VH-VL binders against q9yfq1. Designs and how they scored, part 2

Target 1, 117 residues: q9yfq1
Amino acid sequence: MLPVNPRDLEKMMRRLGIKVEQLSADEARIVLGSGETMVFRSPTVIVMRAKGQPPMVYLVGDYTVEKPREETAAEITEEDVALVAEQAGVSMEEARKALEESGGDIAEAILRLKGEE
Below, E stands for the ipSAE of ESMFold2; O stands for the ipSAE of OpenDDE; V2 stands for 0.75 times the mean of E and O plus 0.25 times the DockQ between their complexes.

## First folded at step 4 (VH-VL; framework fv_teclistamab)

Design b3
Fold by ESMFold2-Fast, scan of step 4:
Structure b3 (fold): chain C 117 residues (1-117), chain A 124 residues (1-124), chain B 108 residues (1-108)
Amino acid sequence: as target 1 above (117 residues)
Amino acid sequence: QLQLQESGPGLVKPSETLSLTCTVSGGSISSSSYYWGWIRQPPGKGLEWIGSIYYSGSTYYNPSLKSRVTISVDTSKNQFSLKLSSVTAADTAVYYCARGPYYDIWTGYYMDVWGQGTLVTVSS
Amino acid sequence: SYVLTQPPSVSVAPGQTARITCGGNNIGDESVHWYQQPPGQAPVVVVYDDSDRPSGIPERFSGSNSGNTATLTISRVEAGDEAVYYCQVWDSSSDHYVFGGGTKLTVL
C-alpha cells in the first residue's frame, strides 16, 4: 500500500466493509496445544473484520514461552497447616490431611474440620 | 417468535428512581449474538438511547445519562432491567426495550426487535 | 459529540418517490440504519447496514450512503407509509447510538 494517513486507510477499509481497529494491550497470552503459553508484553493488536466472516486478529511483538505455572507446587506449607490447626482447634496432622483433601484451600479445610458450614 | 415486554410503574415522583423490567419470550437472553437495550421517547420528541447490556453484564450507557442509569440482566428470569435515579419531569417518556444484533465489537449496531413501549410519567 | 441531521418533514403524493436524507460528517464511513415509526407504535427497522432490507420489508424501500449524506428512498409511496423515519449510526469513537431527529413523512 503506498504511504497514506492511517485514518484515511481505516476509512478506505470501512468503505470495503472491512473494519480495522488497533488496540494497545499490556499483555496477551496464547495457550498452545503443547500446554506451553506464549506471553506477549505490550503487543500491538490489530483486528480486521468483514461482516459475516470470522475476524482476523494480528499480534505484533516479541514473545516468551513459559510452562503453565498455576499449581506446579500447590505446596501445603507449614504456615498454612499451622493456620488451619489454630482456626479449627485441631492437631497439625489433622489440619494437614484436611488441606490435602481440599487441594490447599484453607477455607475449605477449616469447614471440613468444623463440620461443614 | 421473539417478543419483548416492558413492565413497571407508569407514574414516578420527582427525585425518586424509575424502575422498568423487560421480559424476553420466544428466545434466550443468554445469547452471544445480541445486546439488549433501552430507548426512550419524550411525548412529541425523537428517540434517545439510554444504554445496552450484554448477557455477561457488560454495559454501555449514554454519556448524558450515565451518572443516573443502571442496567442489569437476569438470565435465570430471561429479563433485563433499567433503573434511572433522581428523575425529573424531563424524564417523562415512552420507554422501549429492544434487541440489537452483535456480530463483533466493530459491527455497526442497530435494534432489530422492539417492545411495545410503556409510558412513564414523572409527576408529583 | 456526533450529530445526525434530518429534515423535520417531507411531503409526497401517493405513487411518487420520497427521499429522506440523513447528514453526518463522513457518514459514508459508517453503517446507517433506518427505522419507521407509525403514529402510536414502536419503531420498526426498514433498512439496515446502509442498504439491506429485513425480511418482510417491501423492495420499494431502499437505502444509500456515501460522503456526508445517507438517503432512505421510498418508491411508489402509499398512505400506509405515513410515519416518522429515523436514521441511526453507532459512534465507535464514543460508544453510543446516535439517532437523527426524525423526518415526518406526510402522504397527501
Scores: ipSAE 0.005, ipTM 0.551, lowest interface PAE 10.4, mean pLDDT 84

Design b4
Fold by ESMFold2-Fast, scan of step 4:
Structure b4 (fold): chain C 117 residues (1-117), chain A 123 residues (1-123), chain B 108 residues (1-108)
Amino acid sequence: as target 1 above (117 residues)
Amino acid sequence: QLQLQESGPGLVKPSETLSLTCTVSGGSISSSSYYWGWIRQPPGKGLEWIGSIYYSGSTYYNPSLKSRVTISVDTSKNQFSLKLSSVTAADTAVYYCARHTYSEGWYRAFDIWGQGTLVTVSS
Amino acid sequence: SYVLTQPPSVSVAPGQTARITCGGNNIGSDSVHWYQQPPGQAPVVVVYDDSDRPSGIPERFSGSNSGNTATLTISRVEAGDEAVYYCQVWDSSSRHVVFGGGTKLTVL
């Protein structure tokens, strides 16, 4: 079908009279219906366009998946940080990081810090 | 009404760094629809693109200037800035900041320009 | 890297039609924008995306772009149209903005 090599794809589309632009992006994010986000770091973005048609965007790169977040910063309280720090025997800063990584889940944060996941 | 205004020293010494700021008013620099750029024009010559920046910090630079150019954005101040290092008399020019549209993956026309500021490189 | 070629100057009598060309290899596959720069002023866009006009630009300004040549056409030229005109594209292969050298329009 379509070439994987961006340069070959550009040459092919230009021969078909389709306007092609290659962009260098720092990041691309796709929010899925599950609430998870696909995160692409420094992907190559190729935009192909024909007059009167919506653009076709060809995204090339590795991605990682981020856990869904509720976008409420207040899920993590100072009381929760202190509890995790005490239970796991770590600093307040390290406990806060574990809580942020667990989305505020105290039990999961403690297990992460103890290496139990 | 969106407006762009350049500011910075009008005189820079050879070998020093030229620093200019563009202030955006009447609209937000934090827009996915636009890139923000710098264009210069030496006296009696044509327009030369220096580079452009997206509000995320992503940049494109003129390859002939890339080793000397840094463009940065400060979304909290609604400003973007140009630094051009190791200047010589050849860098004497009117410097414009401008907004160019970005839609459907295309970098397009510069639709709004600042008035321009003359920078002279001289001892 | 990609070069846009414009004639250095074009002269036209008032009321006549001026045509300013912008040459580039396969420029018809790019979107061309045109800027008017009156003496001592910042450029203003008069035609964008080959043939579209910004609000406030009179209909006598028009553009076309096909093959290796884009053209800015100014009908019923007025003395106030005297300016340097620049064409511009985004060169996707080198990822940079390219301006033509400029054409000085003289109305005599």
Scores: ipSAE 0.000, ipTM 0.558, lowest interface PAE 13.3, mean pLDDT 84

Design b5 (at its last look DockQ between E and O 0.19; V2 from the best seeds 0.00; counts 0 for: pae E 7.7 > 2, placed apart)
Fold by ESMFold2-Fast, scan of step 4:
Structure b5 (fold): chain C 117 residues (1-117), chain A 123 residues (1-123), chain B 108 residues (1-108)
Amino acid sequence: as target 1 above (117 residues)
Amino acid sequence: QLQLQESGPGLVKPSETLSLTCTVSGGSISSSSYYWGWIRQPPGKGLEWIGSIYYSGSTYYNPSLKSRVTISVDTSKNQFSLKLSSVTAADTAVYYCARHTYSYGWYKAFDIWGQGTLVTVSS
Amino acid sequence: SYVLTQPPSVSVAPGQTARITCGGNNIGSEYVHWYQQPPGQAPVVVVYDDSDRPSGIPERFSGSNSGNTATLTISRVEAGDEAVYYCQVWDDSSDHYVFGGGTKLTVL
């Protein structure tokens, strides 16, 4: 596929009644039906317009996906509770509470219980 | 019925700033479907667009006037205003305020106009 | 600077058809609007988006726009149609409104 000169492409589009504009953008965010968000950093934004038609917007560039915060915590096992209690030097009940508050993250639970040391 | 009415001094001295206000009645200036603009007409001559403003404060100005023009909007008063600095006799004209439509990135017709106000630059 | 070219004047007899042209490079790719300005009055839009009429404008007024020429057509011309007519577009390359020089319609 041979690329054409940008100026020639613009002239061709104008003859077809299509207007093409490039916008400067620092960020674009698209919230999907799934609740996930596509985040573009400094994308190329191209807007195409034709009489009587809705505009078409093209985002070109890499993106990352941010998921909505999941409320379901990972399973908290008795083994995890025992490990946290042993490492932090606290009761099984205190360790379980810390694991529940960290969503099952063992390292975070230990750091929470050992805070300020 | 939506109406536009210009107001401001009819006489301005050379080198001073011409200031006009347009009052919108019968509808809100805070609409995503419209821009609000100024057009002038020197005696016996044609129409010249000066500039336009969106309720957000975003502006477009005629390149030939851009260094001298400021358009502002006051959504709480339902008004928009024109300031044209460093005036000369060439700025003598009837000044109109008008609304123009905006849809899907297209800037379209001036569908409602004020009656116009004559501003003379003299003495 | 984008320029719209109109004839300075057009004369027609009552009941005849007047055609007022507006020339511009690739004007068919722009929306063209037409304004009627009777003597001493503010302009009124008579045709917008190439060929649409506002409420209250007689069906005798029509418009077309293709290639390099837009045309305002006034059929069965009446004395009350005497006015200066302006065409107008938005120029995307410079982000500004451009008006034609105006055409004075004289009904003789």
Scores: ipSAE 0.132, ipTM 0.670, lowest interface PAE 3.8, mean pLDDT 88
Fold by ESMFold2, look of step 7:
Structure b5 (fold): chain C 117 residues (1-117), chain A 123 residues (1-123), chain B 108 residues (1-108)
Amino acid sequence: as target 1 above (117 residues)
Amino acid sequence: QLQLQESGPGLVKPSETLSLTCTVSGGSISSSSYYWGWIRQPPGKGLEWIGSIYYSGSTYYNPSLKSRVTISVDTSKNQFSLKLSSVTAADTAVYYCARHTYSYGWYKAFDIWGQGTLVTVSS
Amino acid sequence: SYVLTQPPSVSVAPGQTARITCGGNNIGSEYVHWYQQPPGQAPVVVVYDDSDRPSGIPERFSGSNSGNTATLTISRVEAGDEAVYYCQVWDDSSDHYVFGGGTKLTVL
């Protein structure tokens, strides 16, 4: 499908007996049965309706595929916070926040803080 | 809580141009999901669609009025406007601005209306 | 051009059911919307997409659309329902918003 404005698409679909709506979307996500996710950034989202049928939705645009995210919970100790603070050259409070955002991963927290400094 | 309000002169001389503005409040006129329209109703008569505009500036006009109608949008002021040229007494009506849906759930309905403003064409 | 035909008036006693028709060739293939316009007021949607109600519209307002006729049904009519009712579609063949001529509902 070539890029079309909503009105040109409506005329094309009218010959097929289909009413067309375009939706405003910043992002669309399709979570696949595998757990992977197709991510569309600023897609053209088109809803097509024919009386007596369920609506059909077309997503038009480039997408990426993300693997399932697994979140880990890790205990953050005061020793970990002190290590991050010392190695990254930041306050204990800044180090604690970075560790929390990194799921308790000390190396990731240090790299994140050095990239922000 | 989006609201529409018409404004403009209530009296226009024959052969002159009728000019109205609709102000959108409680929401943005810049939406890919909606069109913004003008509808009029002569006293004691039914509703007549005049035309509509998309926030990008694309317009749609009633064929019966198209030669005399200009609709424009000013997204920075959250407003759209109507100009109707060469008016006669037949153009005396209550003029409404309205939003029409172009999104899921409501297909090409006028879901939000202004309160209307009477415009009388008289010398 | 596509034409929607409504009866000019319907009279009904309080507590009874009013039926307001909107005729059009193959209107059952269109999405029909119904507007209530009380005297001196702007129209308000009471039924959209043939049979759905906006939030705040009582269930005694209902709609149907099949073949060549759409119908607005108002059960247990109250004096406050007295208004003019308009049906409306978008005509895909002409890219035109089409309103019916309106039906004045009189509550006796």
Scores: ipSAE 0.058, ipTM 0.630, lowest interface PAE 5.2, mean pLDDT 86
Fold by OpenDDE, look of step 9:
Structure b5 (fold): chain C 117 residues (1-117), chain A 123 residues (1-123), chain B 108 residues (1-108)
Amino acid sequence: as target 1 above (117 residues)
Amino acid sequence: QLQLQESGPGLVKPSETLSLTCTVSGGSISSSSYYWGWIRQPPGKGLEWIGSIYYSGSTYYNPSLKSRVTISVDTSKNQFSLKLSSVTAADTAVYYCARHTYSYGWYKAFDIWGQGTLVTVSS
Amino acid sequence: SYVLTQPPSVSVAPGQTARITCGGNNIGSEYVHWYQQPPGQAPVVVVYDDSDRPSGIPERFSGSNSGNTATLTISRVEAGDEAVYYCQVWDDSSDHYVFGGGTKLTVL
């Protein structure tokens, strides 16, 4: 919690036409443009609102940064290619390409090949 | 254009449950910008907010009615409903469904209303 | 509970200006909305967010909000303006929409 008395802060901000609310959260996550995620555990959340303005949210606490899940390129196996080829009625080359474009998702690859996407 | 229409019985017996449905047309109830509310007005009296629901099912209720009120949403039917249990003569009113917006952390005005439906509680 | 106070009635002659007040503790910090309700009809927003007008509402309708009082002003009042007017706010402390008691505007 902020060392400042929340009530005093609220009163001060209210004089400025700003509403201040303090909330408790178990977790907060911010997905950054870089793909990383800031993870706050048990942060204090302070929401400030003013008329005609977007709200401002402050997260107070320690955070960690998680790297984007390396999309483990699902190892496209020859078996997967064969399965997609068989199910979609296409060549092995076409099936492989579809799997690659689908990140190894067999179902999605089949849907792509069948024109359902 | 978006329209709201209330439907349900116009007569309810004391101690029974008042049930109303609001049908939304001309737009989807599954909008992130809107809440769907119920307001009532006893004859010759003022307006009273009953409650509001978000398409996700999150609800807000008038504290004075909270124990008796249930609002639900059916996104598949583009409807939301009101149930008011243990009714008395005091619950006789015109009931309105209405939409209100939410923006930048503020709950806003009810900008679209139904025509209202009179519900009379009588034995 | 948060309470909004309106005068029960206001009377004005045609062409004159009507002012309807809505009192509330620090209401100036809240968005105030105004509804017009003609007899036997559903309410309609005439002013929202203190001073904004919906499309289709005449410029004769205006709103202000400061301190402990919000005001709906209707200039050049017409016979058709006769209705009950309600102010409304959302009370954050109780998560509750609050209406005023309504003001009956009579056009003399």
Scores: ipSAE 0.552, ipTM 0.795, lowest interface PAE 0.9, mean pLDDT 93
ESMFold2 (binder alone), look of step 7: mean pLDDT 92; pTM 0.930
OpenDDE, look of step 7: ipSAE 0.506; ipTM 0.772
ESMFold2, look of step 9: ipSAE 0.013; ipTM 0.583
ESMFold2 (binder alone), look of step 9: mean pLDDT 91; pTM 0.927

Design b6
Fold by ESMFold2-Fast, scan of step 4:
Structure b6 (fold): chain C 117 residues (1-117), chain A 124 residues (1-124), chain B 108 residues (1-108)
Amino acid sequence: as target 1 above (117 residues)
Amino acid sequence: QLQLQESGPGLVKPSETLSLTCTVSGGSISSSSYYWGWIRQPPGKGLEWIGSIYYSGSTYYNPSLKSRVTISVDTSKNQFSLKLSSVTAADTAVYYCARGPYYDYLTGYYMDVWGQGTLVTVSS
Amino acid sequence: SYVLTQPPSVSVAPGQTARITCGGNNIGSDYVHWYQQPPGQAPVVVVYDDSDRPSGIPERFSGSNSGNTATLTISRVEAGDEAVYYCQVWDSSSKLYVFGGGTKLTVL
């Protein structure tokens, strides 16, 4: 089992023939599959290397979670297309195009189609 | 194409600060691919690494010398420098500046280009 | 502390093969680099990452590294190969370039 304490982890890894380097960092950011970012301030970074193997990075410190910086395009559903088509009085094809242009924003798509924006 | 040249006083008195500069020509010191370092060799003895610097200003120092060593980089002059304080006769050596590639886990760290070296004698 | 051990000297006749060893605890797990230092000159890297050669270094220079011993092999030795040879590793735990004590190659 890997200990949480960086010094103990280093000592354990050395007994396993793994080379260990401890770095000081001002910041670390990990972008998750959800689009959220883990932000670490002044973490302890331990890099473990074995010849011919990918490096292992052990990161110790408190973190905060930031919401995605980039606006992810909203998923365009068939239900959303039908709603826009009905509300704006256009074809499903025209409604889908407006939704694509608005990044999935239903209100913006309707306004574009009615020419009110 | 790349050349490194050491410069500084050849004689320093005990207790003073030794100051050396390495001038890089034929290439840029502002490269993420390389570290720049100092190695010394006392007469008739082996090689001892003093420290290294990255163009960002990040440094690694030999723990045995860390309290006395400062390495700095001047990207506008394409130079990096060594200051070693409180010198004694034991600091008499040929001082080399050198470049080392910065690689990930795929390669080991080594020095690929060396200056010609400059002899520094510490005596009164 | 991580210490690299080299024999102080090796003597060979021209045309023979010289082998210079570098001993270290589990050195086969590290990358070993070799420098040639002719008398009165700066060191030159002749082998890096155990067995790779820089441009301009003749193919008769080769290296190997396994277990507790790394070896620099110089085939068909020439008088111009006379130099002190240093092995070197990066000790990540100490954040230190570690050099061997050097081996003086004499060509008789």
Scores: ipSAE 0.005, ipTM 0.557, lowest interface PAE 10.7, mean pLDDT 85

Design b7
Fold by ESMFold2-Fast, scan of step 4:
Structure b7 (fold): chain C 117 residues (1-117), chain A 121 residues (1-121), chain B 108 residues (1-108)
Amino acid sequence: as target 1 above (117 residues)
Amino acid sequence: QLQLQESGPGLVKPSETLSLTCTVSGGSISSSSYYWGWIRQPPGKGLEWIGSIYYSGSTYYNPSLKSRVTISVDTSKNQFSLKLSSVTAADTAVYYCARHYDSGWYYFDYWGQGTLVTVSS
Amino acid sequence: SYVLTQPPSVSVAPGQTARITCGGNNIGSESVHWYQQPPGQAPVVVVYDDSDRPSGIPERFSGSNSGNTATLTISRVEAGDEAVYYCQVWDSSSYHVVFGGGTKLTVL
């Protein structure tokens, strides 16, 4: 069993040629391959490095798992389509296409459509 | 050959901000292996660590100085800088820049020559 | 806050062995580094990680660290060894570089 005290652990690892540092962080976030995110609040971060090798990082603390966050595809609603159509003076179909191309950005969609008389 | 050189005004008035820059040559400041730090030494006294910075901008500061200290890094110029605000005569010292390892080593393996900063009206 | 205690001065005759101590609570669990500062010069690391020497530092310089005391040992002392010597640790619990107060080595 490894010592529980980070300083004692550091001393032991040093004798194996491994350097250990303890850091305190306000937050750590790990985005998993599933798209879920592990969120650590005020974790202790333990960094271990052996010469010529990449560092090993341990996070110590409780975490919560957040659902996958889709990087902001804005929802295109029928009311947004109607608003764009009315503001730009175009058909609902043209407004919908402009909103799809702008990722749901109403102002950008209107600007795109203002290129047509 | 790695070399560090301090630069900045040698005289600062009380209540003003002390500003120093360390220029790194013969090596890159953008190394993941190192922190870059500032240490000072009042005349006839011992060494006092001010703080250290990683090339990402992450910092550690001496708690006794934290409210007055800002360390910044400019990787494009291979430099890092110290600002110490609201100075008094007690801040008169030789200021050194130095490099230390990021991992559990934390010894200063390269030092600048030091620059004397006098706080006087 | 973590405090490192050094004697303010030690004196030794040429050719003898100087021992400079650095006291700290459980300092044996820390990595201790030692710096030599000749008059008017920047510090130079002479021992790091308790007992390792940088390239170019004579084998006369050695270090040890156990319990509450780390020691820098300089054998066969020469006049050129006159300097102030500082011990240093990184206190991981407070994220703080801590220096000892320094020991002036005088060679008689």
Scores: ipSAE 0.007, ipTM 0.552, lowest interface PAE 9.6, mean pLDDT 84

Design b8
Fold by ESMFold2-Fast, scan of step 4:
Structure b8 (fold): chain C 117 residues (1-117), chain A 123 residues (1-123), chain B 108 residues (1-108)
Amino acid sequence: as target 1 above (117 residues)
Amino acid sequence: QLQLQESGPGLVKPSETLSLTCTVSGGSISSSSYYWGWIRQPPGKGLEWIGSIYYSGSTYYNPSLKSRVTISVDTSKNQFSLKLSSVTAADTAVYYCARDKYSSGFYRAFDIWGQGTLVTVSS
Amino acid sequence: SYVLTQPPSVSVAPGQTARITCGGNNIGDYSVHWYQQPPGQAPVVVVYDDSDRPSGIPERFSGSNSGNTATLTISRVEAGDEAVYYCQVWDESSDHPVFGGGTKLTVL
């Protein structure tokens, strides 16, 4: 936690030998390990750097979380599941799994279920 | 864009209190990035810092003046003010208000100044 | 209390380089700011944090700071650069800014 009082922040930075830059940005995006993206609009960016060290960046502002971008695979519909189940001679549950694995590709799902690669 | 303007009496009698106000326009005094300060300059002499204030009311004062100085802030009016008590002829100076900006965490720079107002201490 | 020492005056011919020094014990450990005060006007910051220039200040103005001396360098000096120049640091021991005594730059 950074001190709220600028005087305390300055004293802390002096003790640590750190220079601080305050930048204004129109947008910042952080892609997380989960695949989600934190989106900051008009954040204040605080860059702290000690000589010989990589910069430390502190973002201040509200953010929203965007879910991972969907792949261009077709949406799986109930009609698609029924078609795959009928053509491959399997249950609708098994057809749905094959469609999920194929990214909605009906032909690939049928081939996978019939064991014909 | 952002401007500071000093106002207050240009003549103060010895032993009385010098009172000045600085009006901030084109920006907010309620900024976490800045203190707001007073600096004076006696005729023909150098710059002397009086003190600085944060919008929360926290202050720094020049130790040489600390017993006589009060700086206050009024965020609703976007103003901050200086009171210097028990004045003498030595307090005759041009008084500047200035924005006290954080710079790289080690020091503050006075990046925007008012035009200054001459205050003469005379009977 | 911490003290900054400036020469009282520096003279330079137009188009030449002026160097204004600011002496202080271990001043290289401080961040130095420089202010230009033209006659009858308020000061203007021309260099901050040793070597950074504010927006609108010509490239001709530069600064350095190491050891016991900080220097403001003005290249290709113009008549309009005539002013008193003040250096300034934040003194951590007394917790306040310290100004130098000022250097009058004369362009002759």
Scores: ipSAE 0.005, ipTM 0.544, lowest interface PAE 11.0, mean pLDDT 83

Design ta1
Fold by ESMFold2-Fast, scan of step 4:
Structure ta1 (fold): chain C 117 residues (1-117), chain A 121 residues (1-121), chain B 108 residues (1-108)
Amino acid sequence: as target 1 above (117 residues)
Amino acid sequence: QLQLQESGPGLVKPSETLSLTCTVSGGSISSSSYYWGWIRQPPGKGLEWIGSIYYSGSTYYNPSLKSRVTISVDTSKNQFSLKLSSVTAADTAVYYCARVKWYLRGYFDYWGQGTLVTVSS
Amino acid sequence: SYVLTQPPSVSVAPGQTARITCGGNNIGSKSVHWYQQPPGQAPVVVVYYDSDRPSGIPERFSGSNSGNTATLTISRVEAGDEAVYYCQVWDSSSYHVVFGGGTKLTVL
């Protein structure tokens, strides 16, 4: 039932007593359950508000898909190794190994090490 | 300039242990930035990772080879070594040592020239 | 165990573009590295972390990785590019370095 054209959508919603506002946006990002991110550049963004309901956001534009952030290799610093070693109660070597296995994710490394208690 | 050089016997008898050493020059094996690995290639076939070691002695092995493989490091000699036990003709391959840049998800940035090991009576 | 699939061979004329694929389940979530192995020589990394090039590797070499396929692209192919090309990932679930079976690039 909803029209694809943003201007027509705005007119229809206002007739239904729904407040609409068009936002100026340079970028929009949607993180999917897969960990991938949909990236929209300069999209049309319309926010619709109805009494007693959460706001609805209407997003129109082309998008690209970015890989999950967890695949970005992080440089492991000696400060990161020391932090993991202190928090998990392990040696610097054990902490470094856990950080390498987690790709630099400090929280994941700590949880991994504490699971071996 | 970093260089890696494999050395060891080119002929090993079936059921014996294959032993190779990689000598690192132009760089320190005691660097926290790198792992050091062994990769092999049977004649006319593809690359197969054997395992990797950190200068502390921490190791990761190919699951299919784990029961037969030991990798060790000697920081005083700037070397790391491979022992593969109970060899058969299937272990005939060119064996490469290589450096892994920074962490386990990394890539092999420097390789030795490779050494052919033939398993035959 | 994780498996990477490459076509066994790709043929291309000089000056054309060669594309070598590396197939793997959800490989787009992994970091792919590519190695060139000329006949009788040790492998050399040509692309790492999907799309980065080492110093000294010509800009003709590029990479991409999304979904279930990673691709090594070699533009303006030269006779000297003849080699076997291997893709490689780290499989964190099994703590395993996995190589593809290799693709022989023939320039003729």
Scores: ipSAE 0.000, ipTM 0.532, lowest interface PAE 17.1, mean pLDDT 82

